# VH-VL binders against q9nrl2r1430to1533: the designs that were tried, part 176

Target 1, 104 residues: q9nrl2r1430to1533
Amino acid sequence: GGVHELSAFEQLVVELVRHDDSWPFLKLVSKIQVPDYYDIIKKPIALNIIREKVNKCEYKLASEFIDDIELMFSNCFEYNPRNTSEAKAGTRLQAFFHIQAQKL
Below, E stands for the ipSAE of ESMFold2; O stands for the ipSAE of OpenDDE; V2 stands for 0.75 times the mean of E and O plus 0.25 times the DockQ between their complexes.

## First folded at step 10 (VH-VL)

Design w21 (framework fv_nezutatug)
Fold by ESMFold2-Fast, scan of step 10:
Structure w21 (fold): chain C 104 residues (1-104), chain A 122 residues (1-122), chain B 107 residues (1-107)
Amino acid sequence: as target 1 above (104 residues)
Amino acid sequence: QVQLQESGPGLVKPSQTLSLTCTVSGGSIDSGYAWHWIRQHPGKGLEWIGSIYYSGRTDYNPSLKSLVTISADTSKNQFSLKLSSVTAADTAVYYCARGPYRSDWHYYMDVWGQGTTVTVSS
Amino acid sequence: DIQMTQSPSSVSASVGDRVTITCKASQSISSYVAWYQQKPGKAPEPLIYSASYLYSGVPSRFSGSGSGTDFTLTISSLQPEDFATYYCQQANSFPLTFGQGTKLEIK
């Protein structure tokens, strides 16, 4: 993880946050509002957590950054049935991510 | 770059258990991916054996009913295949592979190991 | 189980040719098809996912199309390194299944 790589990760996270379909992914799911979420999802993550990890230089390889983004999408698809607005937003945002990640 | 490497015995006797390990480097098996075992028989093409996910969930090919177990060791960054009661029909090249996780209708393999040849012979 | 049938089983072609390989699913699988290339003695390498999306690093001469039951892999201008066996795979349901393979050989 050099400064140059960190800048690329930050740029990509900003693009994801700004996307119309980012709404399910901006922050961790509320335990109060969705009590069964943490019984099903053992490795919760969200864009705010990933951005914090980028800022703290916790990603040594592009693959580690990509792995955390994919974990975020995997959690969405594990918890949410495929016909939900969350799963549909996740599908579109993941496709956008795959195109942008080719720059890494 | 994420890389996968299979290891295990090249020769197994009939009725014994085949044990193979996949070592992952450049990425963690603890990530939100699916981790697969595939084999290739001469003339039959590719056969999906099963998968293990970051959650610890497994899915197995029903044609290998009761014979297959896939497990993960996150401390070693490895996942393993055990295939019991092998016969000559289990002679194949065995591959481990990674794929994106998108529920049961989105599994495809983006990174493959080089493969390891297993011969079942007395 | 969803059966994947490839056509042809083998094809002979020359460098510069346009080559088309087809794959037919026994039931509708939407766009959940991947294509792989396998060279002798090597592991399969991914070419295409979700019927039409090219994997990173795959040359633009490769393209995929189709939906439902009928899928096509096209190589627009065959190069010497493209002589290999090609496999389709359905990702719609378990068990995951592959086509029998299409061997692309020198004419």
Scores: ipSAE 0.013, ipTM 0.676, lowest interface PAE 7.2, mean pLDDT 87

Design w22 (framework fv_nezutatug)
Fold by ESMFold2-Fast, scan of step 10:
Structure w22 (fold): chain C 104 residues (1-104), chain A 122 residues (1-122), chain B 107 residues (1-107)
Amino acid sequence: as target 1 above (104 residues)
Amino acid sequence: QVQLQESGPGLVKPSQTLSLTCTVSGGSIDSGYDWHWIRQHPGKGLEWIGSIYYSGRTDYNPSLKSLVTISADTSKNQFSLKLSSVTAADTAVYYCARGPYRSDWHYYMDVWGQGTTVTVSS
Amino acid sequence: DIQMTQSPSSVSASVGDRVTITCKASQSISSYVAWYQQKPGKAPEPLIYSASYLYSGVPSRFSGSGSGTDFTLTISSLQPEDFATYYCQQANSFPLTFGQGTKLEIK
């Protein structure tokens, strides 16, 4: 028999998705809605992509998982000015992530 | 019980390609585990060579550069190491090993083969 | 690459002794360290993973501790079958790296 449990990565992604400040990060930015995004951001990523990679067991080390989450926040701060609702949400969610990532 | 067994030539000439195969029994290599090659030089410690995942993804020790290829044959339940342009420095005991699985976010190798001795000599 | 340094490189002890082996990482690796035991002519066997979790079937006299850069393997009461070489391994980043080993010998 199998054990029905979630890995630490799966648990953390679920907590991030459920957070009130996850809305800018749930899925990839639309090129139609934000046409210059992909001219500026060369490695786009979002929580739905990270969750899919977790579910497919594509992260072999915790550092790879953490790097993808940090890339997501880095992209947010690169594209969005500091006073935007996106950047403010990213700042709060990143702080939450750093607290939760101490469990990893 | 999962068991791993290395096989290949015990003697290889300098500049040739070393080819080793790991045969897995009691479990499938097309599962959620990584499958590793590790070597141990005479009288020294352990050196990680690389690994393969069932998806075909490989990770290699950068110190071995482009000399290493790891591949898997799921129909034979085997994975293999090829090390090109060998020198006397590649003389070692070579081990294959398993780990980790999806539910283990921490990385360790839980099952090892017995090891095979490879001597590089003219 | 993350360098793992073990201390001591060798230790002589008697049955019943408490033995401590340390491992230091060149940068923080959280709790991503495993410990292995290797007897002459045999493959390494896992003892501990995630710094402090005992692998299945390993006797309770073995314990691990530490986080960040400093890790310890302890054998609380040494038995004759424990004379072997012990290795630590970091799992924080690729390439995976091992300590140089600690040889535990009869006094």
Scores: ipSAE 0.006, ipTM 0.624, lowest interface PAE 12.3, mean pLDDT 86

Design w23 (framework fv_nezutatug)
Fold by ESMFold2-Fast, scan of step 10:
Order: sequence, then structure tokens, then C-alpha cells
Structure w23 (fold): chain C 104 residues (1-104), chain A 122 residues (1-122), chain B 107 residues (1-107)
Amino acid sequence: as target 1 above (104 residues)
Amino acid sequence: QVQLQESGPGLVKPSQTLSLTCTVSGGSIDSGYTWHWIRQHPGKGLEWIGSIYYSGRTDYNPSLKSLVTISADTSKNQFSLKLSSVTAADTAVYYCARGPYRSDWHYYMDVWGQGTTVTVSS
Amino acid sequence: DIQMTQSPSSVSASVGDRVTITCKASQSISSYVAWYQQKPGKAPEPLIYSASYLYSGVPSRFSGSGSGTDFTLTISSLQPEDFATYYCQQANSFPLTFGQGTKLEIK
């Protein structure tokens, strides 16, 4: 029944940020450091942007919040081959996210 | 809550093209997911037909590759299956499903449509 | 194609029983296996991904284990709503493939 509290989304984002595998996801990829990233990834997103959207009350439904988190992981797997440290970190963090999202 | 709903004809004649549509509600088909078609033959297990990614890229089961086309219409929030030159062997329940995009080595299906029954008969 | 073989094809059990279903891949798939539950006339519902992680809302009596080629789904204390057909799926390579299913029936 009820609407999910915005503080629940914030708590989950904080848990993701604090996770050892969050390093590829904290901020948008630098075009200077990775010049071809934005040629491949058309909808870039990162945890700092998601957290800002939570703080501005831009998520009306839990599904919208979950969609943005999943987009972040999808971008990781689209750009990074499966054998990279980025893809491995993404796989572990996404599994953690799915477990924690049960609290929503 | 994301929901998927299949629609299309329940009866198709042999040699014709089967066309099915999956309508997605509560989420967007272009928001970083993989969208799948799966079928289940009477009294048998599940067979993956193919996938379309949020990027528009497609992958098909090699056993069906020359016969199958999957496409997406983001303005209608739908994706569709066309299976050409059908035979009685294509009689099945057809499901659409969503999966997280985890690269081509890591696909799971977390939301499923209710399924639509297709019979191929004269 | 990677072949997924489930054992047993059917099992009869009583409420409260511990039930184990196994799935064997013809090639190593690391931990990239999912498990689904299907009740008669219904779509499959996800239970487990990456061999051991439970999907949101799945009861804790369900658990998964295994890596490489051998995988197991366990129900620690069977409930009436658990009588269904269970499928494993490999997510390691294309084409995605499913096991033939294990039917869990009332004894």
C-alpha cells in the first residue's frame, strides 16, 4: 500500500555509494579520459545524478528510481567488456542493489 | 509496477507470418533494459526466441534466425515479434519478458507477460 | 548450444519436506544461472539469479548454490504454494537455454 518514502531512495543511494564496487558509478565518465564513451552511451547517468534527482523529489514511483539505477548498470555493461574491472564491479554492485531494493 | 502484455492472433495458417506485440506499462522500453521473446510448446519447456536491447540491437536464436524479426516502437512503448513461414511446430504459448542489460554473457528475465496462445492450423 | 539438464524430471513431496532440484550445464557457465517457478496456466516467475541471489519478494526458504556445471535449487520447508514446475536457465552465452523442467507434485 503506501507510497515509498523518498528517504528510502536516499538511504539506498547512500548504501550504493559506500559499497566497495561503486567506483565506476560515482560520477559521469570524463570525455577527456574516455573520449569514445559518449559516442556509444546516449543516456549517461551516475549515482551523483540519481542522488540529486532523489533530493529534488523527481521520482514519483519506485519504478522510476529503479529504472535509473538499472540504466546506470546497463550503460556499464554496454561500454565495458565483461572481463573488465568495471564490468565485474557493476555485476557485484547490481546484485547488491537487487537485494537492498527488497527494502523498498 | 512494470507490466508486460502480449497481443496478437490466436490462430495462424501454415506458411503465413505470425505477428505478436508486447505492450509495456509502468516503465520505458528505451531505459536500459533487454526485451525478450520466449515460447513454450505444449507440454514442453521454454525456448528463447530472441532479444531487442534498449539501443535497438537484436540477437536471435540461431535455430530461428532466418525466420525471426524483433522490432521496437518507443513512441508506443511496444516491441514486436514477426515469425515468418510458420508451421504446426510453431504452436506454443508466447511470452514477452524484460531483463537487465548485463552484457551478452549475463541475461536474466525479471518481469514476464501473461503469455498468449498461438495455434498454427489450417 | 549449452544444454541444461534437470534432475529429477518430477518429484513427489509433502508440506514441510526439504526438496532439492539439480541442474547440469554441458559447459562451464560460471555462476550465470537463474531459476524460475511456473504454476499451471501462469507465466514463469523469477526466483534466483547468478546461482544464489534471491529476487525481491522470494521467500527465504528458497536457496540456490553451485558454480561451473552443477547447480542446485533447494526449498528448505515445502509450502502448499510451492507445488509447481521449476526451470533453470543459463545466462552465460547465446542462445539462452533452459532446462527441461522439474515438476514438484503433492505426495
Scores: ipSAE 0.012, ipTM 0.629, lowest interface PAE 8.3, mean pLDDT 86

Design w24 (framework fv_nezutatug)
Fold by ESMFold2-Fast, scan of step 10:
Structure w24 (fold): chain C 104 residues (1-104), chain A 122 residues (1-122), chain B 107 residues (1-107)
Amino acid sequence: as target 1 above (104 residues)
Amino acid sequence: QVQLQESGPGLVKPSQTLSLTCTVSGGSIDSGYHWHWIRQHPGKGLEWIGSIYYSGRTDYNPSLKSLVTISADTSKNQFSLKLSSVTAADTAVYYCARGPYRSDWHYYMDVWGQGTTVTVSS
Amino acid sequence: DIQMTQSPSSVSASVGDRVTITCKASQSISSYVAWYQQKPGKAPEPLIYSASYLYSGVPSRFSGSGSGTDFTLTISSLQPEDFATYYCQQANSFPLTFGQGTKLEIK
């Protein structure tokens, strides 16, 4: 996409990273710490990977960027039961994302 | 198995800048934790100084009036505290600590360094 | 800032006693209180988080309760290794604040 869109993607990723509820999403889940994660989640993603894709100009459309962010939340809710701190953080961060994504 | 260790000068002169470093082993500071500085004046209780989050966000105790800077060096797996314009009131044991954040417990500190004694005297 | 006030400032007790320490927040902090134990010359060690959750390895004689503004730490049957200073901490918001401490001393 355009220069304006690329700047907006970077700004939104920075806002997500800074959010108190970003801790489950900063990096890919460790196979050593969570051995069954990659047996359940077939398309893993995290904010550091999304930020790298933004930096390399790999998103051609805003919809592609939004799809990767939504995949990240979908993975969280698929792996983590609703009563966990991870799922609660994901719910709040996703709501924050939807508000901020209106800037795109 | 995560361990924290403070290091810095034992003696600092009034008006100088106190610089302390916390070295983390058994885990990365480039992670979803808050990394805190706490101090304890002789014979007194605990005072929270501030923290740095993985994202680079810092939070400081307002009573320290912007005299405090906390920074992280991920290449060395360390985070540091600078207190400018120190006085005898800054004499204390200084601790670094790791704090998980989750919605069900918010901000507690689960791993602490052993503490380093700092005396501010001429 | 949220002020945390502990009571009593010190208590003398004997091995086998039930000991209760209280902590009051100047405003409601839900259940976001942690308790720490500190022995002379040592760093504080976590005991309890979120008012009532025992930290890993903490003996079951320790328990925490409370919500809102009033919180309690209880030791049901005091052991020799429990003589220490105890601190509450509000975990709700920055700046994080601690109570002034309660010294638990041998009678």
Scores: ipSAE 0.000, ipTM 0.562, lowest interface PAE 13.8, mean pLDDT 86

Design w25 (framework fv_nezutatug; at its last look DockQ between E and O 0.07; V2 from the best seeds 0.00; counts 0 for: pae E 15.3 > 2, placed apart)
Fold by ESMFold2, look of step 11:
Formats: structure tokens, C-alpha cells, sequence
Structure w25 (fold): chain C 104 residues (1-104), chain A 122 residues (1-122), chain B 107 residues (1-107)
């Protein structure tokens, strides 16, 4: 991880957070509100955690950063049926992410 | 940006059913939020009526004596209030509001509609 | 039901004054209080959640504090646009309940 890669990760995370379809991904899902979520999703992750990992320089390679973002979408599609608002938001945000990831 | 707009008749006769609809724009009603009805009597404070959650579960103010029904129509991106057997005491401004996303469990209303005035009069 | 009692019912103050509005819950609600501002003829607008956290875009002259049963909303330097009625709301349990309001009149 060089300085250029860290700034690119930060910029991309900021763009994801600002996207209108980021709302399902900002923070981890509450076990109290969604009791079965953690029975199904074993590696939970959210944008606030990814941003913290960028700030702490925990990503050494762009592939590690991309893997966490893709895990976030994979969790969404695993837990939520495709016709749900969460899954539709995930599809649109993932498409946006793929376009922006060309900068890495 | 998410916006809420109430609609329905402004005048209802006693003993009839008050029916209001809240239209959600800039977001989806089945998006993991809770959706609330709140009313404000003339010159008085606010009263929570009830809510419908993204899961379809409803919670109602016990003070309304099971006269209230809240429902959602996801195809129209709307949720609705029916209050049966109304009296003059039900005259108020009615607001719809968005409650917390499913990862939060404290019921703060972060988006409000503009309100619609309902008068119950013969 | 948890009753929320606001004090005072109304207050008249000058621009630049520090104004404090209190809200008392009939039983402990930890920090689960919201504050709303309502201007005449308008819907309530959120100011504060969880006793002390400001919503984005709320001026920094607003602050909240308290836990348990006693909560305060403070405006550190009153501005003309702060003329409104203020409501507290407990967010701890159903039925959700609001204070009766405090009308702030600007002189």
C-alpha cells in the first residue's frame, strides 16, 4: 500500500457513502432488529468499518479493499431476496462501485 | 432525499372512518425503516398513533382502543392510516414520519411529512 | 406509558440569551430522548437524538444533555429564527410519547 492507493481507497469509500443507494450498507445490521441475520451472514461488514480500515492503513493491496467491498455486496444478496429494496440498492451501488474501481 | 406527503379528506363526519395515505418519494417504503403516524390536536402537543415496520408488523397506541389500522402498499410506495368511529376528539393535524432503520432500535423520527388537517364535524 | 413533562410552558427571551428547556420522564429512559423544533404552521423538525447528538445541519448553538429522567435542551445564543415551539420525545418504548411543548418567544 502506497500513499496513492490509500487516497484512492478513501476517495472511493467517500463516493460510495455519498451514493443514494448506500443506506443499507452504512453500519452493521442490528441483531436485535434482524434476529436471524447473523445466523446466515458469518462475515458481516459495512462501509463504516471499511472506511475505518482505510483510515488505519489496514489494506496492503487494492485486492484486499475490493474483496471487503464485494463481501459487503455478497452478504446483501445472500441475506436479501433479489426483489427487496436492499438487494436492488445493492445492485445499483455495486454497478457504481465497478465503474469507480477502474481508478484502482 | 426521502420526502413524505400526507393525503386524504380534510372533513370527516362523526362515526365514519378516517382514511389517510402517506406517499414516500426519494426512497422505498420496504427499505428496512419503520413508518409512523403522529397527530397534533389544535393548540396541543403531539400524539403518536402507531407504526408499521418494514416487516409488516404493526404497533399501535393503546389509547386508541383498537380503532386504528395501519397498512402498507409497496406497489404504490405508500402507507395508510384508518381510524374508525371518529369523534370531534379526532380533529387534528396528522403527520406521517419515518422512524429508524433496522440497525437502530430507538424510535427517533428523522423525516416528517408536511401534515394534513382533518376536521371531524357533523 | 412514560409521561414526558416539559418546563417551562413558555419563555420570552432576547436575541443573544442562553435559553434552557427541561424535560422530565416519569421513569428512567436512559438517554433515549429526541428534541424537535416546530415553527408555526410547519411540521416538527428533528434537532437532537439520543439526548445530545445533533442532526446534520442543526446549528451548533443547540445542545442537549441528560440521562435517566432529566433532560435539557440549551440554545447558547438565541437567534431570531429560533422562535418556535420545542418538544421532547422519549424513544425508549411504545407508546412513544412527547412533552407538551415549550413555546419560545423572541423579544
Amino acid sequence: as target 1 above (104 residues)
Amino acid sequence: QVQLQESGPGLVKPSQTLSLTCTVSGGSIDSGYSWHWIRQHPGKGLEWIGSIHYSGRTDYNPSLKSLVTISADTSKNQFSLKLSSVTAADTAVYYCARGPYRSDWHYYMDVWGQGTTVTVSS
Amino acid sequence: DIQMTQSPSSVSASVGDRVTITCKASQSISSYVAWYQQKPGKAPEPLIYSASYLYSGVPSRFSGSGSGTDFTLTISSLQPEDFATYYCQQANSFPLTFGQGTKLEIK
Scores: ipSAE 0.000, ipTM 0.576, lowest interface PAE 15.3, mean pLDDT 87
Fold by OpenDDE, look of step 11:
Structure w25 (fold): chain C 104 residues (1-104), chain A 122 residues (1-122), chain B 107 residues (1-107)
Amino acid sequence: as target 1 above (104 residues)
Amino acid sequence: QVQLQESGPGLVKPSQTLSLTCTVSGGSIDSGYSWHWIRQHPGKGLEWIGSIHYSGRTDYNPSLKSLVTISADTSKNQFSLKLSSVTAADTAVYYCARGPYRSDWHYYMDVWGQGTTVTVSS
Amino acid sequence: DIQMTQSPSSVSASVGDRVTITCKASQSISSYVAWYQQKPGKAPEPLIYSASYLYSGVPSRFSGSGSGTDFTLTISSLQPEDFATYYCQQANSFPLTFGQGTKLEIK
């Protein structure tokens, strides 16, 4: 136990969470607030879930980590039309991610 | 990293159906991506044929829509192209590709297969 | 459909030269343009997305710019491995469409 260096995945998740456009992605969509969400999105995921998977060392390859992040964005674009605040935020955050992911 | 590989008959007779398969390795087609078919006639440019998205939804080039079917088999980690009633005009190198899913916009192809040549000839 | 008019169709240049390829869209497509490089007998490889962002591993001598209808790909100092055919692609809407291509040949 004790202080250890954050992995590249952990660092990137922290950067994504701190981004101004992360608000649609911080946690799973509420079924109460969006009743039809889970009728449309079959593989829901969010940054808190991805962070948990990172903490549990469930990602053995960078591609697995990237795939979950891309799934997160894909779900956003599947449910939200491009003119919504969510889709716009997702577009910007994904652009940021694509740049940062090049370091992985 | 993910790799894509096209496979199928290199020779097809006119009026028959062209069938190609793209096998994905190093990643899952069940991930949140879009999967594309593009072709290139000899000495010509690139033509988008169609796409199948991670949700199973498909988009087709209107010029080919009536003749094109794209499907996916997650159990085999493959997606396929069928082009019916082929003519000499369908002779081309066919590429499969992957890109981020963008709903109805913002589609790029960031990973390509090597391509497979299909010749339509009697 | 959105047409992408690419120019020139071919260009001869020498190593070290600055080369510019242009692509004009038939209507505004924001910044949704990609550029690809294709060498003979090979598949296209992505260079740029969203008009100006380089894919990982692409040399910094490549750059893209433009918005709306006019886009450019620039190679600041041509290297021997850069001789190839280049394509622009609009990613604004379906059907996805490509430019006609620009063949960059050695002078």
Scores: ipSAE 0.817, ipTM 0.930, lowest interface PAE 0.5, mean pLDDT 95
Fold by ESMFold2-Fast, scan of step 10:
Structure w25 (fold): chain C 104 residues (1-104), chain A 122 residues (1-122), chain B 107 residues (1-107)
Amino acid sequence: as target 1 above (104 residues)
Amino acid sequence: QVQLQESGPGLVKPSQTLSLTCTVSGGSIDSGYSWHWIRQHPGKGLEWIGSIHYSGRTDYNPSLKSLVTISADTSKNQFSLKLSSVTAADTAVYYCARGPYRSDWHYYMDVWGQGTTVTVSS
Amino acid sequence: DIQMTQSPSSVSASVGDRVTITCKASQSISSYVAWYQQKPGKAPEPLIYSASYLYSGVPSRFSGSGSGTDFTLTISSLQPEDFATYYCQQANSFPLTFGQGTKLEIK
């Protein structure tokens, strides 16, 4: 908790957004483009939503922030087969996240 | 901050169903993680029983055949294990644990409960 | 199922010693190995994931290495609190499987 953790969340979200592998995670999946997504994924989330929650100080604990990031990756791996570009991007970005999250 | 605590009967009779519950605090089971059951027989190593994910997906150890069911109750923030037709061989310490979900097949457990001892005896 | 075989089953060592424990998978699992420490009467605690990454808070004297089928856990300078049983786990596929454990005892 506290201001140091909130500053760290903002820094980490910015690093994730700027990463080359963030493209599947920047915004919520379009139902028009992917009609069955919301039949399979019941708790959709994306980096733009997480960043908004950080900016509104909705994360009181580092664990809450980490939970939302892990939910985002979990959704990617549940929906996308492991050999897809989405799943591969997710695997690399999640590894990057795990290294950076050690600072939290 | 996340903590897991197992609960259930310490003594179960042979042929009956063992029911254990894991209560999660400091975090939600309705999150991106997988929630696991592992057991340890007296003086032996660890055996993975199975796992559940918020999507409803379950994965079970085939060695336990059709005897295992894992379920989740998000309203109580709990997940549970049912092991049917128990024998003395099911005497063990049972752990619940949390791990990341399918991160390119990286399945490991980062938070564990304290364990609960189950004895199967008449 | 992927079988995980640890060596040795037990080892006696002194504080300050360098200790190595090995783990062999029956088929290639890339880097998908985790290591756990278990003290008597306690739950296992995570040490290492993806063969070489330390979990948060784990002392730097612990390190992991390996890929494919052969993996090693090293404690560079053994401390009194390190006497425990160590387990490797393959994280590649279901069912998840553990090694039989290595008991690290005081000499």
Scores: ipSAE 0.126, ipTM 0.754, lowest interface PAE 5.3, mean pLDDT 88
ESMFold2 (binder alone), look of step 11: mean pLDDT 92; pTM 0.950

Design w26 (framework fv_nezutatug)
Fold by ESMFold2-Fast, scan of step 10:
Structure w26 (fold): chain C 104 residues (1-104), chain A 122 residues (1-122), chain B 107 residues (1-107)
Amino acid sequence: as target 1 above (104 residues)
Amino acid sequence: QVQLQESGPGLVKPSQTLSLTCTVSGGSIDSGYSWHWIRQHPGKGLEWIGSISYSGRTDYNPSLKSLVTISADTSKNQFSLKLSSVTAADTAVYYCARGPYRSDWHYYMDVWGQGTTVTVSS
Amino acid sequence: DIQMTQSPSSVSASVGDRVTITCKASQSISSYVAWYQQKPGKAPEPLIYSASYLYSGVPSRFSGSGSGTDFTLTISSLQPEDFATYYCQQANSFPLTFGQGTKLEIK
């Protein structure tokens, strides 16, 4: 891991944030709007948290960064049935992520 | 890099319980993945045994009804398989694997252990 | 349970050949199929997920297609390292099920 790897993580997070399918992932799920979410999802995460960790240089290895992104998608698929707009957005964004992650 | 390694006895007697452990390194089992057991009988294809998610949810192959238990120990970063009342038909290479997708769809196993051979004989 | 049937069970091909392996599900699974490669004495490795998405690090000569019940894995220009057994897996519902495997032999 080096400075260029941190730049690569930030570039990838920016690409994810700008993707049309990022809307379920930009911020943590609202407890008021979805009160049972935190009873089911024990390790919540979102792109704003991941970006903060990138900015604070908390990812020492590409695998740690990838794990947090995959946790975000796993939470989406664990909570949301496959025929929801959230799950469909997650499927497309995750495929995009896997293509971009080849650069890491 | 995440790595998985199976461990357990290579020989089990019929009617006994087979116990295998998968040790995960380079990543945590409580991070958002599913953790799977798959086996492969000699000269045959792959059979999914079951899984445990990072949230603790277990799913088992119905063909192994009541014979299989999968558990996780997050303090040791391990998950384990118990298969009770084994017979010669349970002779196989046993793999543990990580799946990045959750829920009941989009499961593929992106990281696999090397496999451990289990022979069931008297 | 959803049954996955692969064809052919084995195929021999030469380096540079285009190889096609098919997989049929006993009921519709949309695009929820994955493909794996297993070399002798080794664990399976992922190639493709969701019918057509290439897993990271997999060479571009591998491609997948299909939806519903009929799926295809294609290797566009066979290399010596591609000799292996290939498995399809449905990811639509539990229990997860695999095809019986297709053994690719390079002559």
Scores: ipSAE 0.013, ipTM 0.668, lowest interface PAE 7.9, mean pLDDT 87

Design w27 (framework fv_nezutatug)
Fold by ESMFold2-Fast, scan of step 10:
Structure w27 (fold): chain C 104 residues (1-104), chain A 122 residues (1-122), chain B 107 residues (1-107)
Amino acid sequence: as target 1 above (104 residues)
Amino acid sequence: QVQLQESGPGLVKPSQTLSLTCTVSGGSIDSGYSWHWIRQHPGKGLEWIGSIFYSGRTDYNPSLKSLVTISADTSKNQFSLKLSSVTAADTAVYYCARGPYRSDWHYYMDVWGQGTTVTVSS
Amino acid sequence: DIQMTQSPSSVSASVGDRVTITCKASQSISSYVAWYQQKPGKAPEPLIYSASYLYSGVPSRFSGSGSGTDFTLTISSLQPEDFATYYCQQANSFPLTFGQGTKLEIK
């Protein structure tokens, strides 16, 4: 909760969006191109949705924000085998997130 | 319509570095697409070499170890392949290709260059 | 690496025939397979993505099916321009891998 936490969430989301490994996470997977994604992943999420929630002050606790970011990574690793460029990008971005999240 | 054109040497000596360039026209490489190098050995099938994304991220076939480098020059609308320490086994037709837009999870190549033949021989 | 095995290696057919080419992945790849057509001396041309979706401009006689490990490309009524080598490609994991090719020859 609080203004300082919300400001920190915005800064962290912006840093994630600008990171080179953010490309699999910028927006939701295309239903038209990859229709089976939504049969496998039951709680889809992406950085554009998380950023919208931050901007609307929907996160009341840091744990809620962290849970949504971790869900995003969990979905990536559930859908994509470990040797894919998506999974490798997710691994690097998650490590970056864990370092930055220490500030929360 | 997006077009891709490979260019580079037709003959390379063993142990040298092979350098190929793909020139993109009708679209920008500074876009949400991935850009790929694929080769085809004489009488054999297709082998994926690697890719570069608009962010500058690269992915390489592990079978090529640390020998491959792919880079992009957005000012020239080109991306390039460098393959070091070549041997006769690197003799192939080399293709550049475009992968899908960044919102797609999986790589299918929708636009291909015509291919350039590279022979590695002393 | 995911191994893609095509069968048959070659098939002889006549114009008007129904031709089926199969591709088997060594592990599950969901629907993430593409099919390409290659004529001698030419670059591969995309036909199908995500197992069953035709690229724009591809004739409706081409169709794809399958999921998991077993995939099929079908040409419902073979035309003279269809004699070529066909390749499947998995797009599920890196490195991207291709089948060895199926050469479609005139009978």
Scores: ipSAE 0.000, ipTM 0.556, lowest interface PAE 13.2, mean pLDDT 85

Design w28 (framework fv_nezutatug)
Fold by ESMFold2-Fast, scan of step 10:
Structure w28 (fold): chain C 104 residues (1-104), chain A 122 residues (1-122), chain B 107 residues (1-107)
Amino acid sequence: as target 1 above (104 residues)
Amino acid sequence: QVQLQESGPGLVKPSQTLSLTCTVSGGSIDSGYSWHWIRQHPGKGLEWIGSIWYSGRTDYNPSLKSLVTISADTSKNQFSLKLSSVTAADTAVYYCARGPYRSDWHYYMDVWGQGTTVTVSS
Amino acid sequence: DIQMTQSPSSVSASVGDRVTITCKASQSISSYVAWYQQKPGKAPEPLIYSASYLYSGVPSRFSGSGSGTDFTLTISSLQPEDFATYYCQQANSFPLTFGQGTKLEIK
C-alpha cells in the first residue's frame, strides 16, 4: 500500500504487540528451545518480522498484511494443541485482530 | 513473581536413586517455559543435568543420559529429577531453574531455586 | 560438546578497579552466551544474556561483549558487592555448558 496504509499497519501491529495475549507471537520460536517446530511449521512468522516488513514498506496491499497476521495465527493453532495457553492466547488475540482489522 | 524451591533427601547411599522435586509458585509449569536441573560439585563449577519442556519433551546431558529421568506433575506444579546408581561423584548442590520462553531467542536461565545440598556417602 | 574456558580462574582487585573476565568457546556460538554472578552459599543470579544485554536491575557498570568464540564480561568500577564468582554459559546447543568460573577476590 500507500503512505496512509503504512501508518494504519504500524498502529495495528503496535496494538497487537501491547495486547496481553501477544506473548506467544512476539518473536520467532527458537530452534535451540523447540527443535521440532520448524519440521512442523514451514512458513514461520512473528510480530517482530511483520513489524519489520511494515517499516520496510514490503506490504503493497492491506490483504498482504492481513495474510501474514492470519498465517501467524494458523501456525499457532497447527503446532499447539487446543487446550494449551498458547492456543487460548491465539484465539483471543485473533478475535481482537478481526475487530481492529475492520478499520483497514 | 515466580519462585522455585528444591526439596529432597540431604543424604543418599551409593548405588541408590536420588530423587529431588522442584515446586514452582507464582507461575505455572504448564506454560511456554522450560524447566531445568543444574548441579554444582563442591568447590567446582556448574553442570547442566537436563530439562523438561512445555511439550513434555526432555533433554539430558549425554554424560548422564542413561542415569537421569526428569518428569513433571502439572497438578502439583512440580517437576522432578531422578538420578539412578549414585556415587560419591554425585555429591553436589542441586538447583532447579526456569529456562527461556518458547518465543525467546536465547537459551538462558532467569529464575533459580536456592539449591539443595545432596551428599552421597555410606 | 562445546567447551567453555574462562580466564583468569581467579583475580584479586580493589574497589574502583576495572575488571575484565574472558570466556572462550571451542566452536562458534554466535552471540548465545549468558553470564551469571554467584555469591558464597547462594544460587547463581543472571547478569547478561545474548552476550551484551543486561537483565533488568543489573547495574550499568556491568557490560558484555563478543561474538563467535571470544566473549568478555567487564565491570567498569568495582564495588564491594561485586566480589563473587562469575560464570559464562553457552546457549547455542545441547548439552548446555558453563565455564569453570572466575573468582573475584579482594586484594
Scores: ipSAE 0.000, ipTM 0.547, lowest interface PAE 16.0, mean pLDDT 85

